# VH-VL binders against o27280, part 390

Target 1, 266 residues: o27280
Amino acid sequence: MDSMNVPEVLEIKRIVEESESVKTFIFSWDFRREVRPGQFVMVWDFRDEKPMSVSLIDPVRSEIGISIRRVGEFTDRVHGLSEGDLLGIRGPYGRGFELMGRDILLVGGGIGMAPLAALADEATARGMRVDALVAARTADELLFLDRLEAAGVNISTCTDDGSCGFKGFAHERLLTLEENHDMAAVCGPEPMMFQVMRILDERDVPAQLSLERYMKCAVGICGQCCLDDTGFRVCAEGPVFWSQELSRVREFGRYRRDPAGRRVPW
Below, E stands for the ipSAE of ESMFold2; O stands for the ipSAE of OpenDDE; V2 stands for 0.75 times the mean of E and O plus 0.25 times the DockQ between their complexes.

## First folded at step 17 (VH-VL)

Design B181 (framework fv_cemiplimab)
Fold by ESMFold2-Fast, scan of step 17:
Structure B181 (fold): chain C 266 residues (1-266), chain A 119 residues (1-119), chain B 107 residues (1-107)
Amino acid sequence: as target 1 above (266 residues)
Amino acid sequence: EVQLLESGGVLVQPGGSLRLSCAASGFTFRSYGMTWVRQAPGKGLEWVSGISGSGGRTYFADSVKGRFTISRDNSKNTLYLQMNSLKGEDTAVYYCARDDQYEGHFDPWGQGTLVTVSS
Amino acid sequence: DIQMTQSPSSLSASVGDSITITCRASQSISSYLNWYQQKPGKAPNLLIYAASSLQSGVPSRFSGSGSGTDFTLTIRTLQPEDFATYYCQQSDDTPRTFGPGTVVDFR
């Protein structure tokens, strides 16, 4: 437990360029400290610390991977690093996904496919049938397709511009897919997750959704992680929630709150 | 404009070899799977082979497995089909097509190139 | 291998008719079913993908339906340019397989 709260300085073993804006950083990991899909770690560049979802969990090679999208000053610095450079890692934190049944549906948008890629590996290793709906704005922004294909995942793609797969949004593609899944896991932009959740609820498919916003609250005391109507704290009780829990949250998919508590539309 | 153009179809003798090419333009070639589909005179469509966008995975119909190889050069936007140990049954128009490798629909298609295997 | 069958093998229709072509898979393929049109001497053209999604530029008189093993292509208000051969194709597994085709002739 104490080891989870102290950053361990790890060497970057490999860097995989997933797209022009996304890299996966791979580290040797001691699996005496268990990591589950859906959990996150705090990544420390010796100046700032940011939460990142674990995208690769490989106990056979004793490795974890962390996929990072280039969006600002911290991520620009991390993207500038090379194999052999050092980063601080602490964690893991949060609730991971739970697997049940034999057939699972994964629905991921953009970088939200990162924690779902780790889940896909675990589900296929358990002998489950995995269907993944991978959504992005363009073909070049679809993530982990080669990795999912290698794992034996049944992949459907969806791009806003129609450059790969179905032209349209994830929820529109979902309406045309087989509906006999035992569970689903969803991660991506909150409006996408809300639409997907509604379809899965109509089909009586239990779904788990990962709410990664406000994960800068590393401890459960930070009020910014608290959701309207339920009092759930993403960093303490999430980031993974069942759809039955989120169906009671008025805020989910409709608006978020800034640091001052004011409503901001998605 | 998205375009595919096949070349290489000729008359070859049984047991011979031939390489077909498909030149692609107007899209990010590496982001798509590619496929070869053939059609014997007066017959229906038969899928021959497919290749993933990275070239890391290749697939073959049982009728050509062990005799044909598929490859791609993403730096030249070109798809290839190497055909060895050709048989009369391989006589067909060969189409290349862009493969949405995950949904698996084929669009666009090239105009096709005729391969005739005869003595 | 997943086997695909089409019914009928051929049909005769008049301009203005509505026609239906069926496609059956030997095992469930979810919605991984595509429909193509081919005119004599031409390459095939994609009409429908993912069982029911109309390809851009294809007239709205074409529609697809079905899931699992049974699929249907419908052409409403048949036009002269619609006399062609139609093929279904599954993309759930390798090898990819086509149906034997349905010839739509007029007489």
Scores: ipSAE 0.006, ipTM 0.462, lowest interface PAE 9.9, mean pLDDT 85

Design B182 (framework fv_cemiplimab)
Fold by ESMFold2-Fast, scan of step 17:
Order: sequence, then structure tokens, then C-alpha cells
Structure B182 (fold): chain C 266 residues (1-266), chain A 119 residues (1-119), chain B 107 residues (1-107)
Amino acid sequence: as target 1 above (266 residues)
Amino acid sequence: EVQLLESGGVLVQPGGSLRLSCAASGFTFRSYGMTWVRQAPGKGLEWVSGISGRGGKTYFADSVKGRFTISRDNSKNTLYLQMNSLKGEDTAVYYCARDDQYEGHFDPWGQGTLVTVSS
Amino acid sequence: DIQMTQSPSSLSASVGDSITITCRASQSISSYLNWYQQKPGKAPNLLIYAASSLQSGVPSRFSGSGSGTDFTLTIRTLQPEDFATYYCQQSDDTPRTFGPGTVVDFR
């Protein structure tokens, strides 16, 4: 539809301050345009357009939420907006998470908890048992704990400094958890996702991972598409990929590309 | 310095009621779960009740369910345990402790307050 | 409810000994197990959480291991201040449950 290709100017209905650096912007949404966890929208501030994951999907209130971390000029401008101000929203885009089985493990780092918070709501609504491993550098950077708790999610936390929960990284905590799940969903820094994927693969747990760098492929910008080591071109529609698909991408968790196409280590 | 201080423990007749308080200082109270753990004289530790940081979720041991209620006032950094229909078996030192609520370990602990239920 | 048992119920040891205390859960609790130390007339103190993570400020002679249903607390080179009662506690499910305790006495 046209509504997916042209930004719709929407009023900011409510702003939730998730942390000092993260805000969730809530808009009224017509759910005749279906939105699923793991999908993203393009957010337009009338100067620049950036992809942002949908973090709240509430058909009862007819609302969506978009969580934005302050990291640069665009996000600084958006963080300066108030309720009643306008933003352009285009989408949704990308393939969302697929739910299967009865039990799901969510593993999120930092702002990567945003799409996983929406997924947790959907999974609990379907009667699934949800375990979430939420990781951040410090307690103040842990996101969506109140929402996950309200949804009935079984929460474990990891902080690098030990200020909340397990002291250490998500993959270190996961190694000490012997629980098996029917599936997992993972979103966060790519090195964290790589370590988590490796552990889940050893346990034969199918995992889906959300990679922000592949969001532009879903809207027709080919800069994020990769060639594997066999020369096979992978133009998968992001941002969500099964771990089996990512096992063919040699750069995953090891290197990224700058705008010139040069390999840059994590 | 992180501190917890219980108060309210006294001698109560069977069937009576009592409210315990736990004053917290030195940390962001609303960000942590809280718990009550009791210990009968010469016996081991028994978990009694827990409450989430915002107070939206409460949990109870089967031995006290329906008789005790847990609550908190985050504006006063205070945890409460309302104890009704007290029995001799409720005689114990009652500790409050900060509850990680996600890993579920308890640290720090208060010094405890003694509740004696006797005729 | 998850039932916790500890072995032994008591043990006698001398300064410099290494001792082991075992904790068993009635069902798998993964690594959601914590160890506490309690000295007479005092509140408990957290030693180990997540089965093997040493709490800040706790001496390195304390260590925890295990997963699933069987867990162990080890104290190497026992010191005079280590004569106390030790409790395991599961945090996998509500209600939270403690083991019955292990008393470590001076021989």
C-alpha cells in the first residue's frame, strides 16, 4: 500500500523515558496495516530518515511504540521533541520474528531489548512460557524490565559491573543455564549475538537474530547485502534471520563494513 | 552505605495481628524487590514473602498465604509485613532483605526483629 | 514447591581443612542457587549466587559449583571466622526455598 511507501505524518501521543539515553515514542496506529514484532519503521524528522524497531504493538489501545537511543544528530533532534509534535512514519518493513513451540528464550542487549519487548508481549499472549536474559553495562541501562515483568516474563539480568543480577556478559550467564527452549530470539550488539548463537547451536535450539545493519535491505537499499565465502549472494530480507542463515555469513560477529566497504573489527 | 532496619517485633497473643516495618537507606529502593525471611529459635531459614520493586507482584509461602500481606511505600523507602491470625508456629526472628528479584539472591539483610506468639 | 536438602547436617573441622557441603533440589533449578553464611545471633550473609558467582567482598577460598539438581559449596583452608551455619537457597521458582542448613563446628 501507499501508506507503506510514503511517510505518514503522525502526532506523538506519549513519550516514555526508558532511561537517560532511551525514549519510547507512542503513536496512534491503524492496525489494518499489520505490524509484527521484529519489524521496523522509517522515522522521518523532516530532515533525515532512520530505521527504528517497533517496541510496542498494542491493538487494544490502537498504538505502536518506537524506542530510540540518543547516539547522534538525528536521534538528538528526535529526543528534543515533545508530546503533540509531529514525526513522519513509513512502514512497517522487514520480516518479523516467527514463534514456534511452547517455550521461548529472549536474549537482549541494550536497545536490542526494544524489538524483544514487543515479541515478549506477543509470545505471552499466545500462551508461551517466556524467559528473558536482559544484558547491559549497568543497572541504569537495563531496558523494559517493568514491561517484561507485567507481561509475566521470567527475567534474568546481566550487568558488566554487577549492579543488577549476574556480573558478566549475557553469553557467560547463558553458559550456566541448563534450560532448554523450543526456540530463541536474540537482539543486541553483534559480538554478543555471535557468542549467544554459538551456545544455542550447541544446544540444538533454533534461534532468530535481529541485525539492525540489514534493515536497509528490506526497503530496497542494497548496501547491507552480503556475499558468503562461496561467492553466493545473500539478499535476505532483514532484519530477522534464523541462525542457520547467519552461519553462512563469515563476517557475522567478527567484522563489519564501513561505508567504503572496508572490513572493520568489532 | 546500604542498610535495612526492621522494627515492630513484640509478644502477641495467638489469633492477634502485628505489622512489621523495614526501613531502607543507601540505594534506590524502588529498583529492587524486597523479601521477608524468618527463623524460628534454633531452626533454619524460611522464606515468607516477596514483593517486586514497584509493588505490582507479591508472593507468599504456603504457610502464611491468606494470613500475611506484604506492601511497600517507595516514597518512604519502607517495606511492611502485615501479619494476621498469628499462630505459635509464627514465632521467629523476621529479617527483611533486598531481593535482586531477577537472579533472586538476597543481599543485604537487616538485623532482624523477634516476633513471639504465645498465650 | 521445590524442596532443598543439604548434606551433611553438621560437620566438625579444624582451621586449615578444606570442607565440602552439598545441596540437592527436588527438580532442576538450572543454576539458580545461592549460598549464605550465618553466624550465631547474626543475619545471614550472601556468599555465592548463580551457583558459582562469588559475591563482592567474599574471600576467594569460598567457591560454588553444580547445576541442575546437585550443588556444592567448597571452603578451602578453613579460617576461624568460617565456623558458622551454611544455607543453600533456590531462586528458580516461587516460593523461594532454603535448605535446612549445615552447621560447621570446630573439632
Scores: ipSAE 0.187, ipTM 0.689, lowest interface PAE 5.8, mean pLDDT 87

Design B183 (framework fv_cemiplimab)
Fold by ESMFold2-Fast, scan of step 17:
Structure B183 (fold): chain C 266 residues (1-266), chain A 119 residues (1-119), chain B 107 residues (1-107)
Amino acid sequence: as target 1 above (266 residues)
Amino acid sequence: EVQLLESGGVLVQPGGSLRLSCAASGFTFSRYGMTWVRQAPGKGLEWVSGISGSGYRTYFADSVKGRFTISRDNSKNTLYLQMNSLKGEDTAVYYCARDDQYEGHFDPWGQGTLVTVSS
Amino acid sequence: DIQMTQSPSSLSASVGDSITITCRASQSISSYLNWYQQKPGKAPNLLIYAASSLQSGVPSRFSGSGSGTDFTLTIRTLQPEDFATYYCQQSDDTPRTFGPGTVVDFR
């Protein structure tokens, strides 16, 4: 990014409704400023600024997409916008995913499929074999299945309630899937990512995990980015980390810190 | 298959010493913590001692601290519990179990070995 | 030391019942809470770890919930093999501590 990190005001070109609670906002993008899957941008509605993962990267169309779940005042306001309205976008920021090998596994939970959908597009464009495990609480919360199918991805689904695919959690479904992957990329709730990481470690599959809560650390000073057991400072490298960097971190998947530094359960 | 097998439990007199062993197979022993958990006849589970995968960190319940020592030989896939100054209250079935270094849960468990401390 | 308590100490139930067992820690343990089942004369078996993660091979009728200080184990549609003693255990700090156990007996 340039040294000013100034938001660029962009027009919303298209809005795609992925579910009742998730929309993808599509903007024209100048790809002289490269964007990689796993990176995020800061979205500014001229009142508040929030980090959002890039979910679509299309250099051929000169477009990026940003998928936003409605969870609070900021996202409620953004969901009320229409095509033609303006948002401030700055970035991209953070460390993106790295693609290695020929056969890759993507494991996404809920909105965590957003950065993985962009990764799937790049991997399939490179001729890689992509298996995606898409997990959610219910069928209505499964995201990007049509995009993944169109990209030629081999899809497995699981829902906690059994409303689509395997009944159970992502890590339980993963135990029933083949081990033949050169790498994995994982994004979703931290407890889910922790369980998936352990299985992948046992299978000797190197994994990259995206920690959304640390996205803000990549753009500024963040006093909450120190990890409990090791004192490891994640704010310098996030949001994407290799599994070997997280395997000794007691905080990952179990608790986070409030503003006072106290441990708070997920 | 993953297996743990305890041995060494016998009748011993108060004030005596005993060493228990736990033989592990079917997994990379040095990557896991190990623990001893005991259960007195008709009573609940009581955690006794734990050791890190490397053996550098050891932990003890207050009831056994200073009397028991835990150790491991990673080249032989074997866990040990050295019990000194045994008391009647130490009478129990002693289980070894694999201690997950990330979560601290215990799985699998061995079959247990009975230690009886009595005159 | 972190003290663990369980309620009830015993309960009577019939096959097909749904039962709940509670576990309380004397201080916050986040989600570092595990549940074990033990049958007479046998070693304990891990059911649930990290408060809510079902151990591989354990039937889906078992579930765990809670965080901080209050935790619950639920067994839905109780089966004959579920009559056993259940223990919670905290893994947040050393020494590790177990709850006193809950005996689930046939009514």
Scores: ipSAE 0.000, ipTM 0.382, lowest interface PAE 19.8, mean pLDDT 85

Design B184 (framework fv_cemiplimab; at its last look DockQ between E and O 0.78; V2 from the best seeds 0.00; counts 0 for: pae O 3.1 > 2)
Fold by ESMFold2-Fast, scan of step 17:
Structure B184 (fold): chain C 266 residues (1-266), chain A 119 residues (1-119), chain B 107 residues (1-107)
Amino acid sequence: as target 1 above (266 residues)
Amino acid sequence: EVQLLESGGVLVQPGGSLRLSCAASGFTFSTYGMTWVRQAPGKGLEWVSGISSSGSRIYFADSVKGRFTISRDNSKNTLYLQMNSLKGEDTAVYYCARDDQYEGHFDPWGQGTLVTVSS
Amino acid sequence: DIQMTQSPSSLSASVGDSITITCRASQSISSYLNWYQQKPGKAPNLLIYAASSLQSGVPSRFSGSGSGTDFTLTIRTLQPEDFATYYCQQSDDTPRTFGPGTVVDFR
């Protein structure tokens, strides 16, 4: 009996509207099924099932949160739900982040801040010093700033349009920050993650990067289980990868693949 | 500086209507929930209504359901409370406050606006 | 609806004393409990959220504890500016509800 792979029907306890396009759905959770930052769950609306990163992990309150961006039919339907409505949740799945050292850097772009917010909570609870670089296209797309501030995180922001913080991209802002860190965790658009990884490699900072597009591989749904040039088994090992693993992948940060396997630039 | 400023409180007759406004400044209004809390003279705090950051989710205390409506205009950084069918027991100082969507605590608060319902 | 009660309804204390105010919820609210201070003629100010988290700028002599249904606010070494009414508030469910308040008088 594989009870851990069967969806549990849970009631939406609270909904947090993070931005015009992002909501966090909070559920009571039985922590006999442990959840770690960087892991994901399959969210089932009784029609379709999609992978979503866990953005809140609270064993004391027995709650998890799942942050969802409105990008298509499934997410539009889920965004239309209210407190008291039901969703199926299966998991958790995938490899989570590992915390090392005393001083850590988080670099998040857009919805990529979701799994990093959960990681920030764990790191601060351990007494680690946490610096977060939060990046978005505009100020109203910056996510989790109040939650990070409440957790005691040191926050730097950047927006493409200069509407909040540094005007520019995450990697440009990172070049102006010269703090020593024992590790970094990075999540966001692949081009951003690639540029950030290069800088961290030059600084000899070990980095973990979350590749959200490969979450479905971890549950065996995806037929695209290998990254280009490496023969690497993504479905067994993701979505979180070390920078040393990704530096060998020609695809990372340069192009993606459509269902036909064709290269599509970012 | 983060500020909230209520306006609109006046004396009204029982059965009358009134709209309160709350002007917000110093923060990104569109990313926060907002709430109205009232306090009758010499009495305690009573939560009245809450609204999500987008305005799509709205909540009321049972004492005001069907009579009050809450709304917001994120382009103007303004929160509203439309009060209809006013009763003597609606006499109170009405505060607006920013509502933390995760924890549900209220900070900051406006200075309040007094509504008196009397003949 | 979740009902909140506070005890005592009022208390008198001297500068330098330590006091404790109790708040009870009619059902479990986990740690979704906030404490506010209100001075005469003023709007309330947040002191503590999430049962035990001290709000930025609030003096460390204020502390909160508890979970489930029973919560306490403690003020160590009372100062003259602590003359005020204190309210607890639950944020576990809607409607949000406040306790009836505790008046702290200096005698």
Scores: ipSAE 0.702, ipTM 0.862, lowest interface PAE 1.7, mean pLDDT 89
Fold by OpenDDE, look of step 18:
Structure B184 (fold): chain C 266 residues (1-266), chain A 119 residues (1-119), chain B 107 residues (1-107)
Amino acid sequence: as target 1 above (266 residues)
Amino acid sequence: EVQLLESGGVLVQPGGSLRLSCAASGFTFSTYGMTWVRQAPGKGLEWVSGISSSGSRIYFADSVKGRFTISRDNSKNTLYLQMNSLKGEDTAVYYCARDDQYEGHFDPWGQGTLVTVSS
Amino acid sequence: DIQMTQSPSSLSASVGDSITITCRASQSISSYLNWYQQKPGKAPNLLIYAASSLQSGVPSRFSGSGSGTDFTLTIRTLQPEDFATYYCQQSDDTPRTFGPGTVVDFR
């Protein structure tokens, strides 16, 4: 078995168009290499490399899926690929989600639903009751609704423009929901996650949140994904963090660092 | 409620052209693949064509390649099948169906529209 | 293209019977196999997806099994409304292909 740090060249087995801007690339996977929801892989198109969350974990079919949103040059190239084309994949890396309890709440925004979709599959397979709050700017950007429904997830949708479900933001919708869960998993825009975390903390619901930062090495060496004050490396100590951990991170919900190391406000 | 409604099926002569439409409602049309499946009278089901959610990926059965075109207008929640150079063997009920791109199963199906190609 | 076959082409059964329909693929399709039910003059309805997953709303007397090339649909305690034609369909590759169908009629 090859080292996890060496990209394995894999053939794109299937491509699923999740939305206008999001595609899921499915690969055959040797599950002797364990992968957990919330972990990420480094995707190499032989020119550049970017971290991407695993959105599908299917041990029965020996497949994984990586959902990629078209946002830049790298993703533009990847989105131009077809089934049968090759990509380099190394990993998985990082700390994934930990499931606990019987009832779990998933709160996802946009592409943030990618790791949560994988988590939903695992949770439901374990017999957990899963509620998912799926948020997006518009109805067209809501992701994985069919997968979640098929898995037995109770879905609540939220859109900024009200084109589907609750009109407003995820944290606003959450405030209208009074039921507590044993734990929550959150992934999406950081401002959303910040507000959601606060609500969950007030309700004394244990929460895990997946952060997005610029990650270059994925192995905790380069420091590009290091969070201010704490020294947490998103690729090593994360990307999934407990709310208690994030409470120590001042930059959370406020700013991130770009590839040049500059502070970029949310 | 998820609904699909086909229209456009009529009698046409061999060599003629016809465009079928499928109006979708009750779900986010733009996030689902769509497919056409046909059934000749007294025969089994035959997959005809598929199109991805954005329309960027299109597939055809060999029997219709070069003659049929599949398209969609997500702003109108409508799927189309342009059929050119029609043949007698194209006579069938044409079904529109929602395509789950993960599992590749079709659900739901429309009621179908009958296309008859005869001189 | 992946060729699909079914057996039998037709069978007669009585209410209360248990019946099994088989579907075979010309090559391995993993678990990418779906089953549909169609009644005369009606559109097909999805029964089973991913070889063994029961579609929502479908009675539990329906079950699917198999992987690779050989698959089965089982109907336990056949009901009057179950007399119909059943199709398998592979979703492993394009073009998507259906089996020829199995007609289940009254004995």
Scores: ipSAE 0.071, ipTM 0.689, lowest interface PAE 3.1, mean pLDDT 93
Fold by ESMFold2, look of step 18:
Structure B184 (fold): chain C 266 residues (1-266), chain A 119 residues (1-119), chain B 107 residues (1-107)
Amino acid sequence: as target 1 above (266 residues)
Amino acid sequence: EVQLLESGGVLVQPGGSLRLSCAASGFTFSTYGMTWVRQAPGKGLEWVSGISSSGSRIYFADSVKGRFTISRDNSKNTLYLQMNSLKGEDTAVYYCARDDQYEGHFDPWGQGTLVTVSS
Amino acid sequence: DIQMTQSPSSLSASVGDSITITCRASQSISSYLNWYQQKPGKAPNLLIYAASSLQSGVPSRFSGSGSGTDFTLTIRTLQPEDFATYYCQQSDDTPRTFGPGTVVDFR
C-alpha cells in the first residue's frame, strides 16, 4: 500500500453550498500528487468511506474541491460539518477524461456535473470552445451554472419540469442542438447517459462517459466495482470510459449492482 | 435585472434596536451567500456579517458580535440584520451584497440604508 | 484578522494617465483579493475578483495583478468616469476585511 492508498486527514477550508442537496468541500492540496478531471477520491468521515467527485482542481491556489450530494447517513454527517473540521481523503483514483480537438460538449445530469465542471476548467484553460448541457429535475438542482459561465462555457439548460431552460430530458434537448463538436464528455444518471451515448454515436462524436459503481478498495483488487462480462473495474479501468468500450457492456443503462453484486433495476 | 434593496434605516437612540431588510430579485437567492457591509460617514468600508445560502453558517465582525443577528428567508428572497444595543459608532450606511461562495467577492451591492444612532 | 493596507491614500491624476494602486495583506491570501470602485453617494461596484479577473462590464483598461501579500490595481488611459475611491478586500478568511481606500481625484 503506498501513500495514495492511505487516507490523509485534511481540514475543510471552505464550504460552498451548491444547492439544497449539494455542497462542495474545499481543501488545501499538495499538487505533487496529480489530480485530473474525472478521477475520484474516497472520503472518510472516521466511520465510513465513500467515493466522491472532484469538482475543483486549482493548482494556483493549491486547492481541490469535492462535491457531495446528501443522499444518506454518511453524506448527512458530512453535510453537517463546518470549516475547520477534518475529513480523510484517499486518492485520487481512476482514469480521468482525455481532451481532444478544439470543441467539446459536456452533458451533465445532477451531481454528474461535478467532474464536468473540473473538466470545463481544464478545457477552457487549453483554449477549447466548451458547450455544456446541464440537466436536472428542477431549476433549483442545476449545478455550477455561474461557475461555468464565468469560465466562458456556453450553457444550455434543461429541467424535467421546465422551470429553467428546455422542458424535458437531456437527450431530448441534445437532439435540438447543433452537431459541431470534436468530442463529448457525459456524466449523470446511467439511463440518461445511455440515451445521450446513443445520439452521440449516431453523430460520430467521440464520447467519454463517467460511471458510478459501488467501491470498497478503489484500486481494483476487491472486484466490487466490476462491470458485467467485460471485466472492467470502474475504480481501475474507469470511472471514465470511451463510448466504444461501453458498447460491449450489456449492463450499461439496464441495471446496477448492490454491494453484494446482485442486479438491481435503475 | 439583479437587484438588492435595503430598507429600515432610521434614527435610533443609543441602546436601541433596529431591524434592516434587504429584498433580492433577478437571481436565485437561495444559492448565494449574503453579506452586510457598513460605511460610516466619510469613512471606509467595514464588513459586518455574512450568512451562507442555507442560513446554517453565520459570521460576524468582532465589533458587532453579541449585538447583531443575521438571518434570511429564502422563500421571501429577503436578508435581515437585527441590530441591538446600538452605539454611536454603529452610525453608518448599511449595504447588503450578494456573496460569491467560492471567491468571497461582493456583487451586486444594494444602494444602502442609513442608520443614525444618536440621542 | 487579516489587515489590509493600501497605497497611496490619495492621488491626483489627469485624463489619459496610467495609475497604480497597491494593496498589501498582513499574511498570504493566495489570490483571494477583490477590488471595488465607489463614487460619492453610491454603492461600491466590483471591478476585479480573484486578484486579476475582470468583472463583467468592466473596461479592459482596468487590470489586477499579484498573489500572496502584494497586489496591484492598474488603470491605463484614465477616463473621467474613473475618478472615484478604490478599495481592496480579502476573501481568504473571516472576518472579511477591506483596505482603507485610495481616492483618485482630478489634478
Scores: ipSAE 0.597, ipTM 0.824, lowest interface PAE 2.4, mean pLDDT 89
ESMFold2 (binder alone), look of step 18: mean pLDDT 93; pTM 0.950

Design B185 (framework fv_cemiplimab)
Fold by ESMFold2-Fast, scan of step 17:
Structure B185 (fold): chain C 266 residues (1-266), chain A 119 residues (1-119), chain B 107 residues (1-107)
Amino acid sequence: as target 1 above (266 residues)
Amino acid sequence: EVQLLESGGVLVQPGGSLRLSCAASGFTFKSYGMTWVRQAPGKGLEWVSGISYSGRSTYFADSVKGRFTISRDNSKNTLYLQMNSLKGEDTAVYYCARDDQYEGHFDPWGQGTLVTVSS
Amino acid sequence: DIQMTQSPSSLSASVGDSITITCRASQSISSYLNWYQQKPGKAPNLLIYAASSLQSGVPSRFSGSGSGTDFTLTIRTLQPEDFATYYCQQSDDTPRTFGPGTVVDFR
């Protein structure tokens, strides 16, 4: 029996309030089950199970953190829990980020900053120079600025409404930033990631993008996780993809799928 | 320059009320948790209360629970401690400090404000 | 509540000495242990967090170690400005609790 496919009931050790809509839930973790930045776990509240990215990885303390945005009934229930309450955790699943070179650019939008916060910790521990572009609709939705600052990351911010930092979208801010990076990692809304990918591709910066759209499928075996013309499955082959792989997917950044599998514009 | 400055400490009669303020400058106040720590004359440090960056989560030591409330105004970069039903045992220098939400360490600290509860 | 104990309660030392202060938690706190220095009439200042991480701007002669229930603060080559009271503090659970303090006096 594969221990990764059986939910383990874990006690919520600590809860960190990241924003009005985001909390990080911290659990003791046995690192005999290795966890890498960019991977996700299935969170079970004994009624429903949902995929969540791992946002904190601390093998010294034997802890992981899972950041959850309040967007529906499942996440509303989980946000109502307290330290000492129980949740089921299954995983980890998916392909994690790969690090290369000396300099990395992180571009995160909203909750997409969660897996990038874990990646920032690993990159700084390796002695890499880390620049982060943190984007959100409003200042109150900018996430993990405290963790990035504590880690020594060079931070730039932008908000759609101009309430903090550059007024505009992530890709518009990126055009004003230094071009010299060995790699990039990007996570956020798909239209944002598409625009950022195009700029990084023109700069000849290899980028990894976390595509979370179909992670509702169980361990990537579900046909709903298949991408248009490539046959890639987000859960099994993702959620992290190199920009070169995503450039071959015609629907990336242009269309999403409804429950019937039909293309719907963003 | 990062600064925290407490104010409001005075002599108060037992059973009285007092509100302390802590003015923050030089950092993004709304992104950090905050805490109050007190020190009775000649004694050690005692944690009193903590508040999350948004003000939605608050925490108290058992000795002050039900009597003290902590709040913040992020638009004014100010932390508050409302102290009710004051006792002689509440006599102390009250410090405010910035609270790291992941590690739970306190830095920077204000200079403190003295509260004396005596008849 | 998690109770913190420090030893010794006081010690006398000379400039140039190396000293150690110990802190014990009543239950395991992993590495959620911080060390503070307080000089007479002043607010405390953070020296070490996460049991062993040196706070920015703090001299390298300060170091911390330990995990679980037993922790140590070491000051190498004691300087005149190091004569102060030292406190440990756990941040694993609420309420946060401090040790009773260790007074480091000149000999």
Scores: ipSAE 0.176, ipTM 0.661, lowest interface PAE 6.1, mean pLDDT 87

